VH-VL binders against Probable Brix domain-containing ribosomal biogenesis protein. Designs and how they scored, part 5

Target 1, 155 residues: Probable Brix domain-containing ribosomal biogenesis protein, of Methanococcoides burtonii (q12zb3)
Amino acid sequence: MLITSSRKPSANTRTMCKYLASFFNCKYMTRGKMGLIDIVSLCENGLLMVVGDYHGSPGSIMFYDSHGVELLSIHLSVFYPDGYKYTPLKALEPSINGDGELFNLLSYYLDIPEGECYYDSKCLIASDDHLEFVYLDNMLFRLNIKNYRKMVMSE

## First folded at step 20 (VH-VL; from v8 with light chain Y95W)

Design w3
Fold by OpenDDE, fold request of step 22:
Structure w3 (fold): chain C 155 residues (1-155), chain A 122 residues (1-122), chain B 106 residues (1-106)
Amino acid sequence: as target 1 above (155 residues)
Amino acid sequence: QVQLVQSGAEVKKPGSSVKVSCKASGYTFIDYYMHWVRQAPGQGLEWIGYINPAYGNTYYNQKFQDKATITADESTNTAYMELSSLRSEDTAVYYCARSEWDLFPGYYFDYWGQGTLVTVSS
Amino acid sequence: DIQMTQSPSTLSASVGDRVTITCSASSEIDYMHWYQQKPGKAPKLLIYDASHLESGVPARFSGSGSGTEFTLTISSLQPDDFATYYCQQYDSYPWTFGQGTKVEVK
């Protein structure tokens, strides 16, 4: 997977991109002035995740396939727990658990194993109304889902 | 300058189909979504759907899922909307309008075509 | 679907007047867009994301609001401003417009 942001991302959005890249053990590419078509061209295989800046904060996540076809777009807001500070994560293999349609879609597109959270893991807890990113039994942040748009059906 | 030029007015019989075109110029066609919006006489605006001309993917208002088919030809910088099984209720001015496609969810229409009147009457 | 309701549907005003148009959403949304439409013409973008003035739009136009209530304001109505105005939400699909507010000469 490749992660990038919208154009002119805020510091908060850039930080989120770094966190997501660290969480999923993938590359964060700075957007700059590049069009998404250019970014897609750099994504030879896999999934492209675009974190959208919404007036100074992460406000959306869009997923594209390697051909540039939009798969899923999520409108969201971010919740950070008290004492939040960005810290690089260990290169652990993330897992996903949860329920609902968004869980099914993310499980399919992210291609990460389903599993429960435990003390030495990265785990994404997905539901239709929130995504919780957990690292070593601590919640890093939660994405509150406002709405989402799916373009294709998951298998 | 950015221009969206639509095809001329159409008069159609019920049950027939019509295909409206929207030719874009003055910008990179594939860098923007092309949307279609309907306005019945004396009424408000209804969003029909859009296409990403770069890849051909579309998204429709469910109300128009079985009514409208949106396509695009990047070689001619032209977007199309075909309306099938026309009824009198389909009588309206149809607009094409562009938006940046990297603005989810905050899309807006910064440029519009001049509109195409489609009249359905027996 | 999110329903957008504008108030009033028709507004009679004079040149120089302060004009306020309200748009109410049936559900909470982050932002809205405002368009101006004159007879026989396509809509024109005025304000995006509730309060951002589109390039080339006179400064007498402004927008505000959050949640379910949004407002378009014309500080001093000019002859060129007599038109129908529409709000539009982009928070949820399908995108929906208000029914329009016609600003006419008193």
Scores: ipSAE 0.378, ipTM 0.814, lowest interface PAE 1.0, mean pLDDT 92
Fold by OpenDDE, look of step 20:
Structure w3 (fold): chain C 155 residues (1-155), chain A 122 residues (1-122), chain B 106 residues (1-106)
Amino acid sequence: as target 1 above (155 residues)
Amino acid sequence: QVQLVQSGAEVKKPGSSVKVSCKASGYTFIDYYMHWVRQAPGQGLEWIGYINPAYGNTYYNQKFQDKATITADESTNTAYMELSSLRSEDTAVYYCARSEWDLFPGYYFDYWGQGTLVTVSS
Amino acid sequence: DIQMTQSPSTLSASVGDRVTITCSASSEIDYMHWYQQKPGKAPKLLIYDASHLESGVPARFSGSGSGTEFTLTISSLQPDDFATYYCQQYDSYPWTFGQGTKVEVK
């Protein structure tokens, strides 16, 4: 997977991209003036994640396949726990758990194993109304889901 | 400068179909979504759908899913909208409008075509 | 569906007047845009994301609001400002416009 942002992302949005890249052990690419076709051409593993900026904060996440087709778009807001500070995460294999349609979609598209959170893991807790990113038994941040748009059904 | 130039006015019979074109210039065509919006006489604006010209994927207002088909030709920088099974209620000015592709969910239209009047009458 | 209701539907004003148009959403939204349309012409973007002035738009135009209530303000109405104004949301599908506010000469 390749992670990038909307054009001219805020510092907060860039930080989110770095967190996500570190969490999923993938690359964050600075967007610049690149268009969709240019970005998609750089995807090696067939999935593009675009973090959208909204008034200086992450406001959305969009997923695209290797053909530039939109798969899933999420309208969200971010919540950081008190005292949060960006720190690169260990290269652990992430897992996902949760329930609901969004869980099923993310599980399918992200292609990460289902598993429980434990003290030495990176785990994504997914529901239809929030995504919690947990690292070493601590929540890094939570994405509150306002709504989402699915374009392709999971198989 | 950015320009969107639409095809001319159409007069159609009920049950027929019409295809409206929108030719873009002054920018990289595939870097923006192309939307279609209609406005019935004396009425407000109604969003129909959009296309990603880079790859051809589309998204429609459910109200128009069986009415409108949106396509794009990158080689000519032209977007198209075909309306089928025309009824008098389809009489309206139809606009193409550009937006950035990564504005979800808050798309806005920074440039518009001049509009195409489609009149459906017996 | 999110309904967008503008107030008033028609507004009579004079050159130099301060004009305020309100747009109410049936549900809370984050993204609100404003357009100006003159007879026989396509809409023109004025304000995006509630308060951001589009490039080339006069500074007398401004937008504000959040949640379900949004406003477009013209600080001093000019002859070129007599038109119909529309609010628009893309926060939730389907994307919808207000019914429009016609600003006409008093």
Scores: ipSAE 0.546, ipTM 0.865, lowest interface PAE 0.8, mean pLDDT 93
Fold by ESMFold2, fold request of step 22:
Structure w3 (fold): chain C 155 residues (1-155), chain A 122 residues (1-122), chain B 106 residues (1-106)
Amino acid sequence: as target 1 above (155 residues)
Amino acid sequence: QVQLVQSGAEVKKPGSSVKVSCKASGYTFIDYYMHWVRQAPGQGLEWIGYINPAYGNTYYNQKFQDKATITADESTNTAYMELSSLRSEDTAVYYCARSEWDLFPGYYFDYWGQGTLVTVSS
Amino acid sequence: DIQMTQSPSTLSASVGDRVTITCSASSEIDYMHWYQQKPGKAPKLLIYDASHLESGVPARFSGSGSGTEFTLTISSLQPDDFATYYCQQYDSYPWTFGQGTKVEVK
């Protein structure tokens, strides 16, 4: 999976890209002047995740396949727990837990094993309302889901 | 200078089809979504759908899914919208409008075409 | 579909008047814009995300509201402001617009 951002991302959006890349043990590439064709050409049959910047904050996550086809678009806001400070994450393998349509879509596209959240793990807790990123039994941040869209020809 | 230039006005009979063009210049055509919006005389605006010109995939407002077909031709930097089975209620000004590919689709329409009047009457 | 209803449909005003236009959504929404349209022209984005002025928009324009009720205010109407104003939600597909409010010379 490759992670990038919309053009001219704010510091907050750039930080979110780093959090996500660290959580999923994948590559974050700065957008620079690259367009869609350029970015897609760097995906090796893998998933492209784009974090959109809205008024200096991350406000969307969009998924594309290696052919540039839109798979899933999520409109969101970010909640950080009080007192959290960013630290690099250990390269633990993440798992996903939860229920609902968004959980099923993310489980499929992210290709990570379903599993409970243990005190010594990375765990994505997904529902249609929230995506919670848990590391070593602490919530790093939560994405509050405003809405999402999938391609109508799924399956 | 980003510009979206649309084809000229059309007068059509009920039951026929029309194809409206939107020629883009001043930017990399395949790096942006192209949307279509209509405005019937004395009425508000209705969003029709969009195309990603790089790969040809589209998304439609369900109201227009059996009425409109959106296409793009990279070689001419032109988006098209074809309306089929025209009725008098389809009389409207049709606009093309551009949005970023890397944001939630349709968040911001930064440039609009001048509009194309399609009149359907017998 | 989310329905956007504007009030009033037509408003007669004089230069210098304070003008208020309202937009009601059929369900609670987080995301909406205001557009200005002059005769024979394409719509122009005026206020995005309910309250943020687009680049180059005069400070006499302001937007407010949340949930289902949103307001566009022109603090002191100028000759350039006689136009039709539309609200638009982009909370969920399909994107829908209000029916418009025409601001005319009194």
Scores: ipSAE 0.364, ipTM 0.727, lowest interface PAE 3.1, mean pLDDT 87
Fold by OpenDDE, last read:
Structure w3 (fold): chain C 155 residues (1-155), chain A 122 residues (1-122), chain B 106 residues (1-106)
Amino acid sequence: as target 1 above (155 residues)
Amino acid sequence: QVQLVQSGAEVKKPGSSVKVSCKASGYTFIDYYMHWVRQAPGQGLEWIGYINPAYGNTYYNQKFQDKATITADESTNTAYMELSSLRSEDTAVYYCARSEWDLFPGYYFDYWGQGTLVTVSS
Amino acid sequence: DIQMTQSPSTLSASVGDRVTITCSASSEIDYMHWYQQKPGKAPKLLIYDASHLESGVPARFSGSGSGTEFTLTISSLQPDDFATYYCQQYDSYPWTFGQGTKVEVK
């Protein structure tokens, strides 16, 4: 997977991208002036995640496949726990657990195994309302889901 | 510099089809989504759908799912919209409009075509 | 669908007047865009993301609001500003526009 942002992302959005990249053990690519084709060409066999900036904060996450087809877009806001400070994460294999349609979609698209959160793990707890990112039994941040769009191809 | 030039006005009979074109220039055609929006006489604006000309994928307003078909030709920097089974209610000015591809959920249209009037009358 | 209701539908004003147009959403939204349209012309983007002024748009235009209430303000109306204005959202599928506000000469 490759992670990037919208154009001219805020510091908060860039930090989120770094956190997500660290969580999923993937690369964060600065967006610059790249178009979709340019970005997709950099993720040869992977999923593209684009974090959208809104008024200085992460506001959305969009998923594209290796052919540039939009798969899923999520409208969200971010909740940071008290004492939030970005810290690089260990290169642990992330897992996902939860329930709902969004859980099923993310489990499939992210291609990460289902599993419980252990004291020595990275785990994503997914529901239709929230995405909680947990590291070593500590919540890093929570994404509050306002709505999401599952793309249906007409062709 | 950026320009969207649409085809001319159309007069059609009910039940027929019409295909409107939108030729883009002044920017990289495949780097932006192309949308279609209609405006009935004296009415507001309705979003129809868009196409990603880079890969050809489309997304439609459900209201127009069976009415409009959007396509694009990268070799000519032209987007198309075909309307089928035309009815009098389809009489409107149809606009093509450009947007960035990663603005979800707050897409906005920064450049518009001049509009194409499609009149459906028996 | 999210309903966008503009107020007023028609506004009569004079050059130099302060003009305020309101857009009310049937549900809470984050994104609101404003367009200007003159007769026989395509809409023109004025404000995006509630308060960001599009490049080339005069500074007399401004946008504000959050939740369900958004406003477009023209600090000092100019002759070139007589037109119909539309708000737009896409917080919920499908994209919807307000019914429009016509600003005409008093």
Scores: ipSAE 0.578, ipTM 0.874, lowest interface PAE 0.7, mean pLDDT 93

Design w3
Fold by ESMFold2, fold request of step 22:
Structure w3 (fold): chain C 155 residues (1-155), chain A 122 residues (1-122), chain B 106 residues (1-106)
Amino acid sequence: as target 1 above (155 residues)
Amino acid sequence: QVQLVQSGAEVKKPGSSVKVSCKASGYTFIDYYMHWVRQAPGQGLEWIGYINPAYGNTYYNQKFQDKATITADESTNTAYMELSSLRSEDTAVYYCARSEWDLFPGYYFDYWGQGTLVTVSS
Amino acid sequence: DIQMTQSPSTLSASVGDRVTITCSASSEIDYMHWYQQKPGKAPKLLIYDASHLESGVPARFSGSGSGTEFTLTISSLQPDDFATYYCQQYDSYPWTFGQGTKVEVK
């Protein structure tokens, strides 16, 4: 999986990209002036995650396949717990837990194992309302889901 | 300078079809989504759908799903919309409009074509 | 579909007036835009995300609101501001526009 941002991201959006890359043990690549085809060519046949910057704040996470086709769009806001600051994460294998349609979509696209959240793990707790990123039994941050869209094909 | 130039006005009979073009310049065509929006005389705007020109995938307003077909030709930097089985109620000005690919599709439309009047009458 | 309803449909005003246009959504939305359209021209993005002015838009324009109720305000109407204004939601497909509010000279 490759993580990047929309063009000219704010510091907040760049920081979110780094948190996500550390959580999922994948690379964050600076967007620069590259377009869709250029970025997709660097994904090496993997999933592309794009964090969208909306006037200084991260406001979306978009997933694309290795051919640039949109798979899932998530509109969101970010909540950071009091006292939170970025800390390098161990390269533990993340797991996903939760319920609902968004959980099922993320479980499928991220291709990470379903599993319970333990005190010594990385765990994404997903529902249609929240995505909680938990590391060593502490919430790193929460994404509050405003809306999401999966690909809808013509009949 | 970004510019979207649409084909000229069309007069069509009911039951026929029409293909409207939108030629883009001043930017990398395949890096942006292209949308189509219509405006019936004296009325508001209706969103029709969009295309990702890089790969040809489309998404339509269900109201127009069996009426409109959106395509793009990256070799000529041109998007197209074909309307089939025209009826008088399809009489409208049709606009192409651009949006970013790396934000929610259609977050806003930053550039618009000049519009193409399609008149359907016998 | 989310219905966007504007009020008033037509507004007569003089240069210097404070003009207020409202837009009501049929269900809660987080994001909407305002467009300005002059006769024979394509719509022009005026305010994005309910309250942020697009580049080059005069400061006399402002937007506010949340949930189902949104407002576009022109603090002191200028001759260039006689136009039709549309709200548009982009929370749920299909994206929909209000029917428009025509601001015309009194």
Scores: ipSAE 0.373, ipTM 0.720, lowest interface PAE 3.0, mean pLDDT 87
Fold by OpenDDE, last read:
Structure w3 (fold): chain C 155 residues (1-155), chain A 122 residues (1-122), chain B 106 residues (1-106)
Amino acid sequence: as target 1 above (155 residues)
Amino acid sequence: QVQLVQSGAEVKKPGSSVKVSCKASGYTFIDYYMHWVRQAPGQGLEWIGYINPAYGNTYYNQKFQDKATITADESTNTAYMELSSLRSEDTAVYYCARSEWDLFPGYYFDYWGQGTLVTVSS
Amino acid sequence: DIQMTQSPSTLSASVGDRVTITCSASSEIDYMHWYQQKPGKAPKLLIYDASHLESGVPARFSGSGSGTEFTLTISSLQPDDFATYYCQQYDSYPWTFGQGTKVEVK
């Protein structure tokens, strides 16, 4: 997977991209003036994640396949726990757990194994209402889901 | 400068079809979505749908799923909208409008065509 | 569907006046935009994301609001500003417009 942002992202949005890249052990590519074809061509495994900026904060996440077709778009707001500060994560294999339609979609598109959170792990807890990113039993941040648009169904 | 130039006015009979064109210039055609919006005489605006010219994928307002078909030709930087089974209620000015591709959910239209009047009358 | 209601539908004002147009959404939204339209012309983008001024638009135009209540303000009305103004939400499908506010000469 490759992660990038919308055009002219805020510092907060760029930081979120770095966190997501660190969480999923993938690359963050600075958007610059690149178009969709240019960005998609840089994807190694055919999945592109675009973090949209909204009023200086992350406001959306969009997924595209290797053919530039939109798969899933999520409208969200970010919640940071007290004392939040960006820190690079260990290169652990992430897992996902949770329930609901969004969990099924993300599990399928992200192609990460289902598993429980434990002390020495990166785990994504997914529901239709929120996504919690957990690292070493600590919540890094939570994405509160306002709504989402699915363009393709999971198997 | 960015320009969207649409085809001329059309007069059609009920039950017929019409295809409106929108030629883009002054920017990279495939880097932006192309939308279609209509405005009935003296009325407000209705969003019809959009196309990603780079790959041809489309998304429609459910109201227009069986009414409008949007296509694009990258070689000529032209987007098209075909309206089928025309009725008097389809009489309106139809606009093409540009947006960036990654603005979900808050797409906005920064450039518009001049509009194409489609009149449906017996 | 999210309904957008503008107030007023018609507004009479003079050059130099401060003009305020209100747009109310039937549900809470984040993404709302403002357009200007003159007779026989396509709409023109003025404000996007509630408060961001589009490039090339005069600074006398401004937008504010959140949740369900949004406003477009013209600090000092100019002759070129007599037109119909539309708000539009892009938060939920289908994207819907307000009914419009016509700003005319007093």
Scores: ipSAE 0.537, ipTM 0.864, lowest interface PAE 0.7, mean pLDDT 93

